VH-VL binders against b7kms5. Designs and how they scored, part 227

Target 1, 80 residues: b7kms5
Amino acid sequence: DTFETVRNTIRIESEVDESLRQLCHEERITKETWLEAAYLYLCEKPEELAQVIQLAQERLSQRKAIADYKRAKTMQERFL
Key: E = the ipSAE of ESMFold2; O = the ipSAE of OpenDDE; V2 = 0.75 times the mean of E and O plus 0.25 times the DockQ between their complexes.

## First folded at step 13 (VH-VL)

Design vb46 (framework fv_miptenalimab)
Fold by ESMFold2-Fast, scan of step 13:
Structure vb46 (fold): chain C 80 residues (1-80), chain A 124 residues (1-124), chain B 107 residues (1-107)
Amino acid sequence: as target 1 above (80 residues)
Amino acid sequence: QVTLVESGGGVVQPGRSLRLSCAFSGFSLSTRGVSVGWIRQAPGKGLEWVAHIDYDEDKRYSPSLKSRFTISRDNSKNTLYLQMNSLRAEDTAVYFCARTSFYDSLGLRYMDVWGQGTTVTVSS
Amino acid sequence: DIQMTQSPSFLSASVGDRVSITCQASQGIRSYLAWYQQKPGKAPKLLIYAASTLQSGVPDRFSGSGSGTDFTLTISSLQPEDFATYYCQQLYSYPWTFGQGTKLEIK
């Protein structure tokens, strides 16, 4: 079959990226195919998928709080 | 100076609905990094987190309540709401509204300002 | 959900005593922990956040310690106004959860 693909730009934490890059290099796969395989595998495992979603929600909440803090702090410093 | 005033509590029969309000002064609900929400306390029991809404309107709920409760806000009135449907005896509690602030670059959160609470009694 | 186990459930003490209340999380929460004081008929009051940071206006006889899963609130010398119920809260992951509370009462 013919694959239709989309190009995504994502930002992930540098430590996670380094670890994933090493895994992909050792296993001779790409980040794109690892992401596809991981998602498809987890869709077959409802309990594990729920755990991953929980972790993703936690990480998103932390990133948002950190970003909001930095933004608010910058504005406070400018208007002291 | 920040103040929070809850209203809308009362006695209601099981299966009915109630909408609680919390009026804020001294800050805007659209202030970045701030979330506001509801915590409840049944008579003689401990604190239970109900729901919160962030400045950008992202909503989070206690899993056991999300099917019956809806959190919302009105920026023009600087007011937070909790719509409570299909009320049960177990929902009898004092409902507090609270503001959640953050401390440092790690985004450490805490509830620094609380209202006095409004009492909801679900009784036949 | 993260379970917060608080102990003891009640504590009897005298003015001038040093008391400690403990809080244990069922999984690691780093320092995303706050302590609150509640007096009968009133709203909770923030005492400590980030596990060990004292809220402005709170007396320095209150202190917090711990990280990860084990946390302690200490009052170094009890005053009459300190007799209240104390709660810990994790703000690490949703849903946010509180300990069951510790009622501190006069001996």
Scores: ipSAE 0.000, ipTM 0.644, lowest interface PAE 15.3, mean pLDDT 85

Design vb47 (framework fv_miptenalimab)
Fold by ESMFold2-Fast, scan of step 13:
Structure vb47 (fold): chain C 80 residues (1-80), chain A 124 residues (1-124), chain B 107 residues (1-107)
Amino acid sequence: as target 1 above (80 residues)
Amino acid sequence: QVTLVESGGGVVQPGRSLRLSCAFSGFSLSTRGVSVGWIRQAPGKGLEWVAHIDYDDEKYYSPALKSRFTISRDNSKNTLYLQMNSLRAEDTAVYFCARTSFYDSLGLRYMDVWGQGTTVTVSS
Amino acid sequence: DIQMTQSPSFLSASVGDRVSITCQASQGIRSYLAWYQQKPGKAPKLLIYAASTLQSGVPDRFSGSGSGTDFTLTISSLQPEDFATYYCQQLYSYPWTFGQGTKLEIK
């Protein structure tokens, strides 16, 4: 008699989270319903979905570079 | 189909240098998100990570090998190199070339394609 | 460096057996763990990444579990082609490190 839901823990950039919180407050929606709606809409728009996936791949590469840099910096400090 | 083929191994005396090559097909080293590197295995022993290089030419090394080994690539030839200097008996191993991919926003990585290896023997 | 310790180092088993190999990290590595299979004279082959995700083309009798410091690779029903050496790897922190290997041989 209710929607079945799952709880997800997601790590996102703080500036993105702040912008999304502001949008949700102004439009009177929640982050979870925005995420569901965005995904469902994009699944029906293959060209737009492809652009979103490309942006996601770029952001993932940026996070990888930052993580690699932090790990390498720790190694440099220990081993010169 | 993605393949990696190592070459350049052989028998070399201690203190000398050797350059290994890894030729790729089925992908480009300039492809965003791809990194490639070297893993070695001494006879009868386990695997040891040596170095890897990102599509953006960022280089990462095992701290024990950083002063003697240099990783590089030639995108026009789709080839990866490992320059090994001041070789020691303990560098005797099969040297594998491998591609590294990653999975999600946490940067979970894994080595999905490996070459068959090239043997380096350092002996007097 | 993060030390990866596998147990057992050597395992004898029969076709049809359920076998498990464990891997312990000296510090927390979250799910930054991969499992590889290596047959004599061959390159390693990726079996599992992100601790529990099965690589495409790998038989479903292989499974991985664990997070943090303790990880397990399970083969639910051993086949003749599964006799090999198995390695875990952490990709959390540089330098990337492998376990010492577990040699699985026929009983």
Scores: ipSAE 0.000, ipTM 0.604, lowest interface PAE 15.4, mean pLDDT 85

Design vb48 (framework fv_miptenalimab)
Fold by ESMFold2-Fast, scan of step 13:
Structure vb48 (fold): chain C 80 residues (1-80), chain A 124 residues (1-124), chain B 107 residues (1-107)
Amino acid sequence: as target 1 above (80 residues)
Amino acid sequence: QVTLVESGGGVVQPGRSLRLSCAFSGFSLSTRGVSVGWIRQAPGKGLEWVAHIDYDDEKKYSPALKSRFTISRDNSKNTLYLQMNSLRAEDTAVYFCARTSFYDSLGLRYMDVWGQGTTVTVSS
Amino acid sequence: DIQMTQSPSFLSASVGDRVSITCQASQGIRSYLAWYQQKPGKAPKLLIYAASTLQSGVPDRFSGSGSGTDFTLTISSLQPEDFATYYCQQLYSYPWTFGQGTKLEIK
């Protein structure tokens, strides 16, 4: 059997990637199938899905704060 | 043309460390879907997959070798490395580096270009 | 680990013969199978990937078939340059594994 797939490039935190990579290796699955399974599983569990969305929002906010800090520092290094 | 050239093999005593290098040209390891890895072959034996590193720095190892071997790359030098620690007689083999490509339409992988190999002999 | 078993381990044949080598996976791997040819003292050469897709530059006397757990490499009319060792490989899950090899010798 073969399935039609689409390819995405995703950038994630290196520590998280290492942990996920280890899990996939030990369990003999791929990042692609883990992502599909995790999403499908969570779609059937509204309360768990809500928690994951909240964590995602928190992580996004942290990334924005870090990006804002780095931008400010870069401006100082260029002009000050 | 894509080429991969291994180096760093030699004769080493058990318990020692050795680092192999694979100089590649004709492609970039930053290209999505491309990866490079190591396959070894003991004298008179078959092929054994050792380790692999993807374009996004994702590393995969043979479970039997993970504790002793480390794969790494230097994109600025177009070079792949295999650090082998605590070498044993059973590590004696020709070590090949190979490029793995994705078949985009099917998401399938295959090793399309191989180097000529470098020989590692672990003996006392 | 997924185990790949090739049959036969040794095969004697004559130029012009049709030969088949089989490869069996210990679990389903869909079409994530490749075949390689290796001549003495040389690196392996990719022949077929995705179980049945012929690599560019490989003669059309080579063909692959199968899916799931059972796969076959066929050479329709052996040429002198085809005497070599052949390996199958599954690239479905890590660790990637190879069959033990089939040595094709002149009869």
Scores: ipSAE 0.000, ipTM 0.603, lowest interface PAE 19.9, mean pLDDT 86

Design vb5 (framework fv_miptenalimab)
Fold by ESMFold2-Fast, scan of step 13:
Structure vb5 (fold): chain C 80 residues (1-80), chain A 124 residues (1-124), chain B 107 residues (1-107)
Amino acid sequence: as target 1 above (80 residues)
Amino acid sequence: QVTLVESGGGVVQPGRSLRLSCAFSGFSLSTRGVLVGWIRQAPGKGLEWVAHIDYDDEKRYSPSLKSRFTISRDNSKNTLYLQMNSLRAEDTAVYFCARTSFYDSLGLRYMDVWGQGTTVTVSS
Amino acid sequence: DIQMTQSPSFLSASVGDRVSITCQASQGIRSYLAWYQQKPGKAPKLLIYAASTLQSGVPDRFSGSGSGTDFTLTISSLQPEDFATYYCQQLYSYPWTFGQGTKLEIK
């Protein structure tokens, strides 16, 4: 059913969230319906989906590098 | 191509000061997660970590050297410095400049590029 | 401070031999261990980082293993150019510390 939903909590970059919120306000849609529509659209376009996945991998790598740096720094400071 | 070149070593008397320089090329100290620092090696002995400085200017020192040594950098000149004060005979060593990178997936660090070293001899 | 102890301090072996050098940390350091090779009069060269990851350009006869407190550097078939001193380093906790070194002499 179209009204059976699951609750998700996700964290995204503030600048991306601000841009997405503005788009949703201007187009009179919600972030939830944007996410659903974007995913469904891309699933039917394999070449575009591959490009989005590549961007996602790049963003994940960048975020992971930042998290790993902070984790290493915290661990070293704790044992000094 | 990444290179590190040390200079400023020499023979100095105990109690005096000396400043070492490390000129680097092929990378920026502003690169997140990259550290540059100093490792020394006394004649016939092993390696000893001295100090490092990271991209956000956070400095770390060997506890035994922290009171006498100061690490600094000049990003406009791509140069790292080590100011050594109150020198002692036990500071006699080859001083290497090294870059420390990290393995992103685990946050692990490793010294991937080293200079050829500059010799400091503290003798009366 | 974390003490790094290498064994043996001196090793003599023949070309073609498989040799292992061990490194023991006085406390757990996970996989925050690197191995370096130093030839006389030269700067150290990184061989292995993260305990077991081979640095690009390093021959595959070199390998590293271990985690926690016990680590091993293995050279599967010694070559004449492997005459050098080998050092382990922990990068887990400040101050960063090195082992005392293992001097490898090839017969």
Scores: ipSAE 0.000, ipTM 0.609, lowest interface PAE 19.5, mean pLDDT 85

Design vb6 (framework fv_miptenalimab; at its last look DockQ between E and O 0.03; V2 from the best seeds 0.00; counts 0 for: pae E 17.7 > 2, placed apart)
Fold by OpenDDE, look of step 14:
Structure vb6 (fold): chain C 80 residues (1-80), chain A 124 residues (1-124), chain B 107 residues (1-107)
Amino acid sequence: as target 1 above (80 residues)
Amino acid sequence: QVTLVESGGGVVQPGRSLRLSCAFSGFSLSTRGVQVGWIRQAPGKGLEWVAHIDYDDEKRYSPSLKSRFTISRDNSKNTLYLQMNSLRAEDTAVYFCARTSFYDSLGLRYMDVWGQGTTVTVSS
Amino acid sequence: DIQMTQSPSFLSASVGDRVSITCQASQGIRSYLAWYQQKPGKAPKLLIYAASTLQSGVPDRFSGSGSGTDFTLTISSLQPEDFATYYCQQLYSYPWTFGQGTKLEIK
């Protein structure tokens, strides 16, 4: 089988990205193949998938909160 | 001066409902980045996080309380609410409201300002 | 849920003593930890946030250290007003959870 790939832009938390990069280097894989493999694995593990989804939702919430904070801070700095 | 003042506490029978209020001053709930929440403390016990809400009305709950408690706010009144339904004896506690602040761009948070608390007693 | 375990639950000390309270998280929480002081009939007061940052207005005899799973609150020289109950809290993931508390009493 030949694989058709799609180019994606993914922004990852710096600490997570560094850790993942190191892992991929040590295991001689890529972040791309890691993500593919992780997703495929989780598709076969509904309980684990649910846990990952919950974690992902929490992380998204955190990103939103951080973004809101940054916006608020920027506004304060502009008006002070 | 940032201040929080809780009200609405009282004595209620099991199964009843109660709504707590928290009036804020010194800041606006409509300001981006502002988060506020509820923490409770049973008599002689430790602190328990209940719920919190951000300026976009994103709500987070303690899993054990999510089905019975609802957090909300009225920006025009600068007031936070906690609707408590189907109250149980174990809900007896002092209920505090608190402001949540951010430390840095990593999202490290802390509760820097607390109200004096309002007492809720659930008994037959 | 992340469990926070404080040690000890009770601590007796004298004015002038150096005391330490520990908090252990059931999993890594980086530096997403806060310390609070509570006196009877009063609301908790923030002492330390981000594991080691002193809240404005808090005496510098209070300090926080640690990251990951193990954290410590230290009072370098106890003052009479420091006898109270102390709590740690993780704000790393929901639900946010507190330690069970440490009651610091006069010996």
Scores: ipSAE 0.023, ipTM 0.763, lowest interface PAE 3.6, mean pLDDT 91
Fold by ESMFold2, look of step 14:
Structure vb6 (fold): chain C 80 residues (1-80), chain A 124 residues (1-124), chain B 107 residues (1-107)
Amino acid sequence: as target 1 above (80 residues)
Amino acid sequence: QVTLVESGGGVVQPGRSLRLSCAFSGFSLSTRGVQVGWIRQAPGKGLEWVAHIDYDDEKRYSPSLKSRFTISRDNSKNTLYLQMNSLRAEDTAVYFCARTSFYDSLGLRYMDVWGQGTTVTVSS
Amino acid sequence: DIQMTQSPSFLSASVGDRVSITCQASQGIRSYLAWYQQKPGKAPKLLIYAASTLQSGVPDRFSGSGSGTDFTLTISSLQPEDFATYYCQQLYSYPWTFGQGTKLEIK
C-alpha cells in the first residue's frame, strides 16, 4: 500500500553526499528510502541509536564552527 | 492469543546436525519491531541466550555458538528455525523459543512469551 | 560480554517473609534489565522489565528497583506459589546475558 509522504529539503556535506549517492545508486534505492530505513532501524537498536546521536551532535558542532568562521570572514571582506 | 510450539529435538551423536522449529500463532513474524529467538538451559543449569532474528532478518548469535548455529525464519509458515551443526555434549539442553517485545520506541526489550521447550541430547 | 551476578544463589524463606534478590552487572546497563521466574519443568515467566515495571498479570507483591549496575527484585510477602528459581537478564548489549539464577526454597 502507498505511504503518505512529506517533501523536505536537507543539506548534506558534499563528500558525505557523494558517498551516499554512490551507495544508493549501487543498491538501486533513493536517499529518501535510505534515510527512512536508517531511522526505523535505529529506533529498534538503542545502543546504536545512542552512538549515532553522539556523532550527530559532534557534526552539528563542527558545522556551527565552520559557519561562524565563514560569517566572520565575510564581515572582514565587507570592511576592507 | 500468542502461542509458540517448539519441535525437532531428540538424541543425536556428537558431530551431527539437528534442526529445531518453532511455530508461532496469533502473531506475525513479519511485524515491525519484533524479534524472536532461542534460549537454552542445560540440565541443572541456568538460562543461556542463543540467538535471535529481527522482523527485517537481522541475526545475532551468542559468540561461542556463532560458527555452528544458524537462525532463520519462514514468514509464510510463521516459523522460526535453529540449525545446529557440529553438535557437542555441552549443547545438551532444553531449547526454548521466545518472543522479544519492545517496551517503547527506544528498543527496551523483554521476552514476554516463551514456548514449552524441546530437548536436545548429544551423547555417546 | 556483560556478566550478570545474582546473590544469593540459594535462599531459604518462609511463607509471609519479605525477600530480596540482587543482580549486579559488570558494566552499566542503565535500566535494560528483566526479571524472570521459572518453576521446575516449565518455561521462564517474565515478572519485571525495564528494571522496575511489572508485567501485566504479575502480583504487586513483586517489585524491582535499581539502575546502572545494581538491581533488586523484592517479594514483599512470600506466597507458596513463589518458590521457584529467579533470573535477571540484561538486554542492553549483545550478547543478552542472564544471571546464574537464585533458587528460592521453602524453609
Scores: ipSAE 0.000, ipTM 0.606, lowest interface PAE 17.7, mean pLDDT 85
Fold by ESMFold2-Fast, scan of step 13:
Structure vb6 (fold): chain C 80 residues (1-80), chain A 124 residues (1-124), chain B 107 residues (1-107)
Amino acid sequence: as target 1 above (80 residues)
Amino acid sequence: QVTLVESGGGVVQPGRSLRLSCAFSGFSLSTRGVQVGWIRQAPGKGLEWVAHIDYDDEKRYSPSLKSRFTISRDNSKNTLYLQMNSLRAEDTAVYFCARTSFYDSLGLRYMDVWGQGTTVTVSS
Amino acid sequence: DIQMTQSPSFLSASVGDRVSITCQASQGIRSYLAWYQQKPGKAPKLLIYAASTLQSGVPDRFSGSGSGTDFTLTISSLQPEDFATYYCQQLYSYPWTFGQGTKLEIK
């Protein structure tokens, strides 16, 4: 069968991407199929899914903080 | 000068509610990047993170407390609140409010400024 | 949740000693760890963040090391004012969790 697919452009941490790229190379899979498999697996494991969501929430907060810090630094450099 | 001052603690019976306040000066909770929260410490025990809230009203809770506790703020009063419902003996603790800092390398929110704490005792 | 375990739970040492307190995470947390000092009757004070970065105003006898699951706080020359309880904290994932604490008593 032909799967119906959509294209997504996703920005992830460079260090994570490097690690995932190595894993995919060693196991002969793609980032696309790893993401699909991980999500499908976790959907059947509610306790593990909850832990992943909590990690994702912290990582989202971290990115927001980094963006806020960079903005503050830029404002300081511009007006000092 | 940045200060945080907790209030609202006291002795309450199990099952009751209590609202804690944290008045702060030297910064605004509406300022981009600011985050404040609550950490508690039971007598003779260690630290336990309760909840935090940021300038965009993003709220995060300890999973064990989220059904009973609500964090909120009033920017016009420079005050942080913790509404505690259905109090239990194990909620007996000193409740600290704390502000976090930002670091460009990691984006982690370490607690670098703390209040002196307010004591909550839930007795029989 | 990520469990943080400190060792030892209590420590007694002499002034001038080099002491180390360890903190173990139940899973990898990268370098997303902080150390706090709490003196009796006072709020905690941030000592080290990002596992190894010293907070401004903290004496240089304090240092932190480690990554992943194993972390160490070291005091190179113990002073009487270092009597306190020390806590590690992970910021890798919600909920944020702390170690049980290490009570350091100077003779």
Scores: ipSAE 0.636, ipTM 0.888, lowest interface PAE 1.2, mean pLDDT 90
ESMFold2 (binder alone), look of step 14: mean pLDDT 90; pTM 0.933

Design vb7 (framework fv_miptenalimab)
Fold by OpenDDE, second read of step 14:
Structure vb7 (fold): chain C 80 residues (1-80), chain A 124 residues (1-124), chain B 107 residues (1-107)
Amino acid sequence: as target 1 above (80 residues)
Amino acid sequence: QVTLVESGGGVVQPGRSLRLSCAFSGFSLSTRGVNVGWIRQAPGKGLEWVAHIDYDDEKRYSPSLKSRFTISRDNSKNTLYLQMNSLRAEDTAVYFCARTSFYDSLGLRYMDVWGQGTTVTVSS
Amino acid sequence: DIQMTQSPSFLSASVGDRVSITCQASQGIRSYLAWYQQKPGKAPKLLIYAASTLQSGVPDRFSGSGSGTDFTLTISSLQPEDFATYYCQQLYSYPWTFGQGTKLEIK
């Protein structure tokens, strides 16, 4: 079988990325194939998928909070 | 200098309501990225998280308190509130307000500034 | 909910001692862990955040380590002002929860 791939830029929290990298190394897989497999698996597990989505939403909120905090701090420092 | 000052504590009977206030100084509550919340401590006991408001006004509650307590803020007054209804003896505690900051790299939260607390006593 | 279990609940030590307090989470919380110090009649004071980052103004005799489920607060050489109650807190998920506390007393 042949698969068409799409290039994506994925930025992962460093701690998570390191852990995932280690796992992939030990299992001799790639982060890409792990993500593909995980998604396909979750598609067949609606309850688990919902839990992952909730977690992902929380993660996104944290990223936004960081960005907002940094912007606020930068602005304060710039105008002081 | 960043300061938090709680007020509104007192002695009340069970079933009554009380509203606590927390006045912020040294920073604006309306500033994006600023998060604030309440933590309480019963006499001789440990710390217990009560409620939290993030910079987008999303409210989070301790599950056991959600039905009776309401957290809110007034940005114009730079003040945080905790409305406590149907008070019980077990609500007796010192109530602290605190600011929550973020760690840059991971978005990790921490409570870096605390008020000195206001005492709430619920007794018959 | 995530339960935080501190050990020990009480600790007696002498000035100059090296002491460690542990905190165990019921599930993985990554580095979303903070340590606080509280003295009688006072508000808690942040010591460590992100499991191992020292809060500004806190003496470097305090240190934090760990990730996942097991965390440790260490005081390398106890000073008289360090006798207090210490709490860990997870901020990984709501509801945020604290350990039950560790009272550090003078021997």
Scores: ipSAE 0.007, ipTM 0.700, lowest interface PAE 9.6, mean pLDDT 89
Fold by ESMFold2-Fast, scan of step 13:
Structure vb7 (fold): chain C 80 residues (1-80), chain A 124 residues (1-124), chain B 107 residues (1-107)
Amino acid sequence: as target 1 above (80 residues)
Amino acid sequence: QVTLVESGGGVVQPGRSLRLSCAFSGFSLSTRGVNVGWIRQAPGKGLEWVAHIDYDDEKRYSPSLKSRFTISRDNSKNTLYLQMNSLRAEDTAVYFCARTSFYDSLGLRYMDVWGQGTTVTVSS
Amino acid sequence: DIQMTQSPSFLSASVGDRVSITCQASQGIRSYLAWYQQKPGKAPKLLIYAASTLQSGVPDRFSGSGSGTDFTLTISSLQPEDFATYYCQQLYSYPWTFGQGTKLEIK
């Protein structure tokens, strides 16, 4: 059957992107189909989905901490 | 010098509630980027992360404790709290409060400053 | 949850010895690991973060190595104050989990 799609712009860690690109190249799939497949698979695996959500929450916390670190450095440079 | 002092521990019967406090001095809980929380240690056993709270009031809990424990803070008193409900014998432990962040380029939140701990005993 | 397993659980050594403690994660955690030292009746103290970075104020006889699933804490020349219990912690995913601890005691 025919799929209707939406276009998303996302930013991910460069190391993760590099690894994902290599995986997609080796397996002859695309990033979009990998994302769809991973989500669909995890939705049928509640315990594994919970683990992924916990990892995502930690990664979000890390991004926030990095942003805070960068702001602190900027403030130090301005008022040094 | 940053110091953390826990209080509120004691002996309680199963099914009761208890609220722990942690008073911070030399450091403000309203500081952007700060993260504070609770780690517990059962007698003769290892460390177990309980919960933490971010400077923006975002809370994270150990999944097994989320339904019974609530973390909160009062910036005006510079105090962290842990409300513990429906206590069980397995909750018997020393409860440490800790600051779980310092500024680093990786965004990882290490527990770099700890309190002395307060003992909670749930009698059987 | 990610399980952290330390080896050995107990270790007897003498002052001046080189000692290594290992920590194994049940899945890859990159370098998102910390080591803590705890003396009886006291709170833990952060020794090493990001698997291999020494915390300020910690003696340089302590070092950490490893990535992924296998990590090692090494004390190059034991001092009397180093007899304690050591814990590893993963910060890769919630919930944060610790190893069961390694008790380092005098031989």
Scores: ipSAE 0.436, ipTM 0.865, lowest interface PAE 2.4, mean pLDDT 89

Design vb8 (framework fv_miptenalimab)
Fold by ESMFold2-Fast, scan of step 13:
Structure vb8 (fold): chain C 80 residues (1-80), chain A 124 residues (1-124), chain B 107 residues (1-107)
Amino acid sequence: as target 1 above (80 residues)
Amino acid sequence: QVTLVESGGGVVQPGRSLRLSCAFSGFSLSTRGVHVGWIRQAPGKGLEWVAHIDYDDEKRYSPSLKSRFTISRDNSKNTLYLQMNSLRAEDTAVYFCARTSFYDSLGLRYMDVWGQGTTVTVSS
Amino acid sequence: DIQMTQSPSFLSASVGDRVSITCQASQGIRSYLAWYQQKPGKAPKLLIYAASTLQSGVPDRFSGSGSGTDFTLTISSLQPEDFATYYCQQLYSYPWTFGQGTKLEIK
C-alpha cells in the first residue's frame, strides 16, 4: 500500500534526542519509524498508554516550570 | 513565612463524604510554577501522594483516588480543598497539604512547606 | 508507577555515628529525588532536593548523593534530634511516589 505522509517539526529535550539517535543508529531504524511503531504498539496496550500519558503530562509541567523560571529571571534582571 | 493549616477532618461513616480545607498564609495560590496538593499517611504507614493543582488550575490525581476525590481552590480565600466522596476504611489517615516548588532551569520539584495535618477516621 | 524502595527499613544507631540510608527507584528518575524527615506526630520536613541539594536551614551533617536509580542519604555525625523516620520521594513521573520509610532509632 501507498503511504501518505505529513512532515512535522518537533522540539524535544537534547539529551532525549541524543539517546534516541544512538538507539536508531544501533538498531538501523529511523526516528520516524520509531515514533510510528511506538504509538501503534501503545494503542494495543491501554494500561501502558496511560502510563506514557502521565509521563508526558509531567514533562509538560516541567517545561512550564522552566519557562516560568526563565521569565522570572528576565523580569528580575530587566525590571526589578 | 509561609504557613499551611488544614481543617475539616473528623470521624465519618463509610460511604459518606467529607471536605478538607487548607488555608495558606504568606504566599498566593496563584503563584506561577507552584503546585499545591494533598499527601496522606495511614496510621503507622508511609506517605502517599493524593492530588495536586497548579496555578493554571490543572489537576493531577493518584490513579486509585481520581474517581472519588476532587481537588479545588478558592483564590479569593487563598484556600485549597479536597472533596472526598464514598469514603472507605482504607481512607483513614492524616491528610497533609503541601506546596511544591521548583529548583533552577531544569524544573526540579520538591515539597518545601507542609501543614500539620488533619485526621480523617472512617469507622467501619 | 515508579516504585521506591528504601534500605534498611529500620536502623539502630548511636549519637556520633555515621549512618546511610539507600533509596532505589524501579526506573531512572535522573535527579528528581527529595528526602524528608518525619518525627512522630509531626509533618514531614524537607531535607534534600534535586538528589543532593541541601534545603536552607538543614544542618550540613546531612548530605545526599546519587542519580538515576540509586540514591543515598548520609548523616555524618548523628545527633539526638535526628532520630526520626526518613522518606525518599521521586518527582519525575506521575503519580509521585515515596519510599516505605526508614525508621532511625536509638541503639
Scores: ipSAE 0.005, ipTM 0.688, lowest interface PAE 11.7, mean pLDDT 87

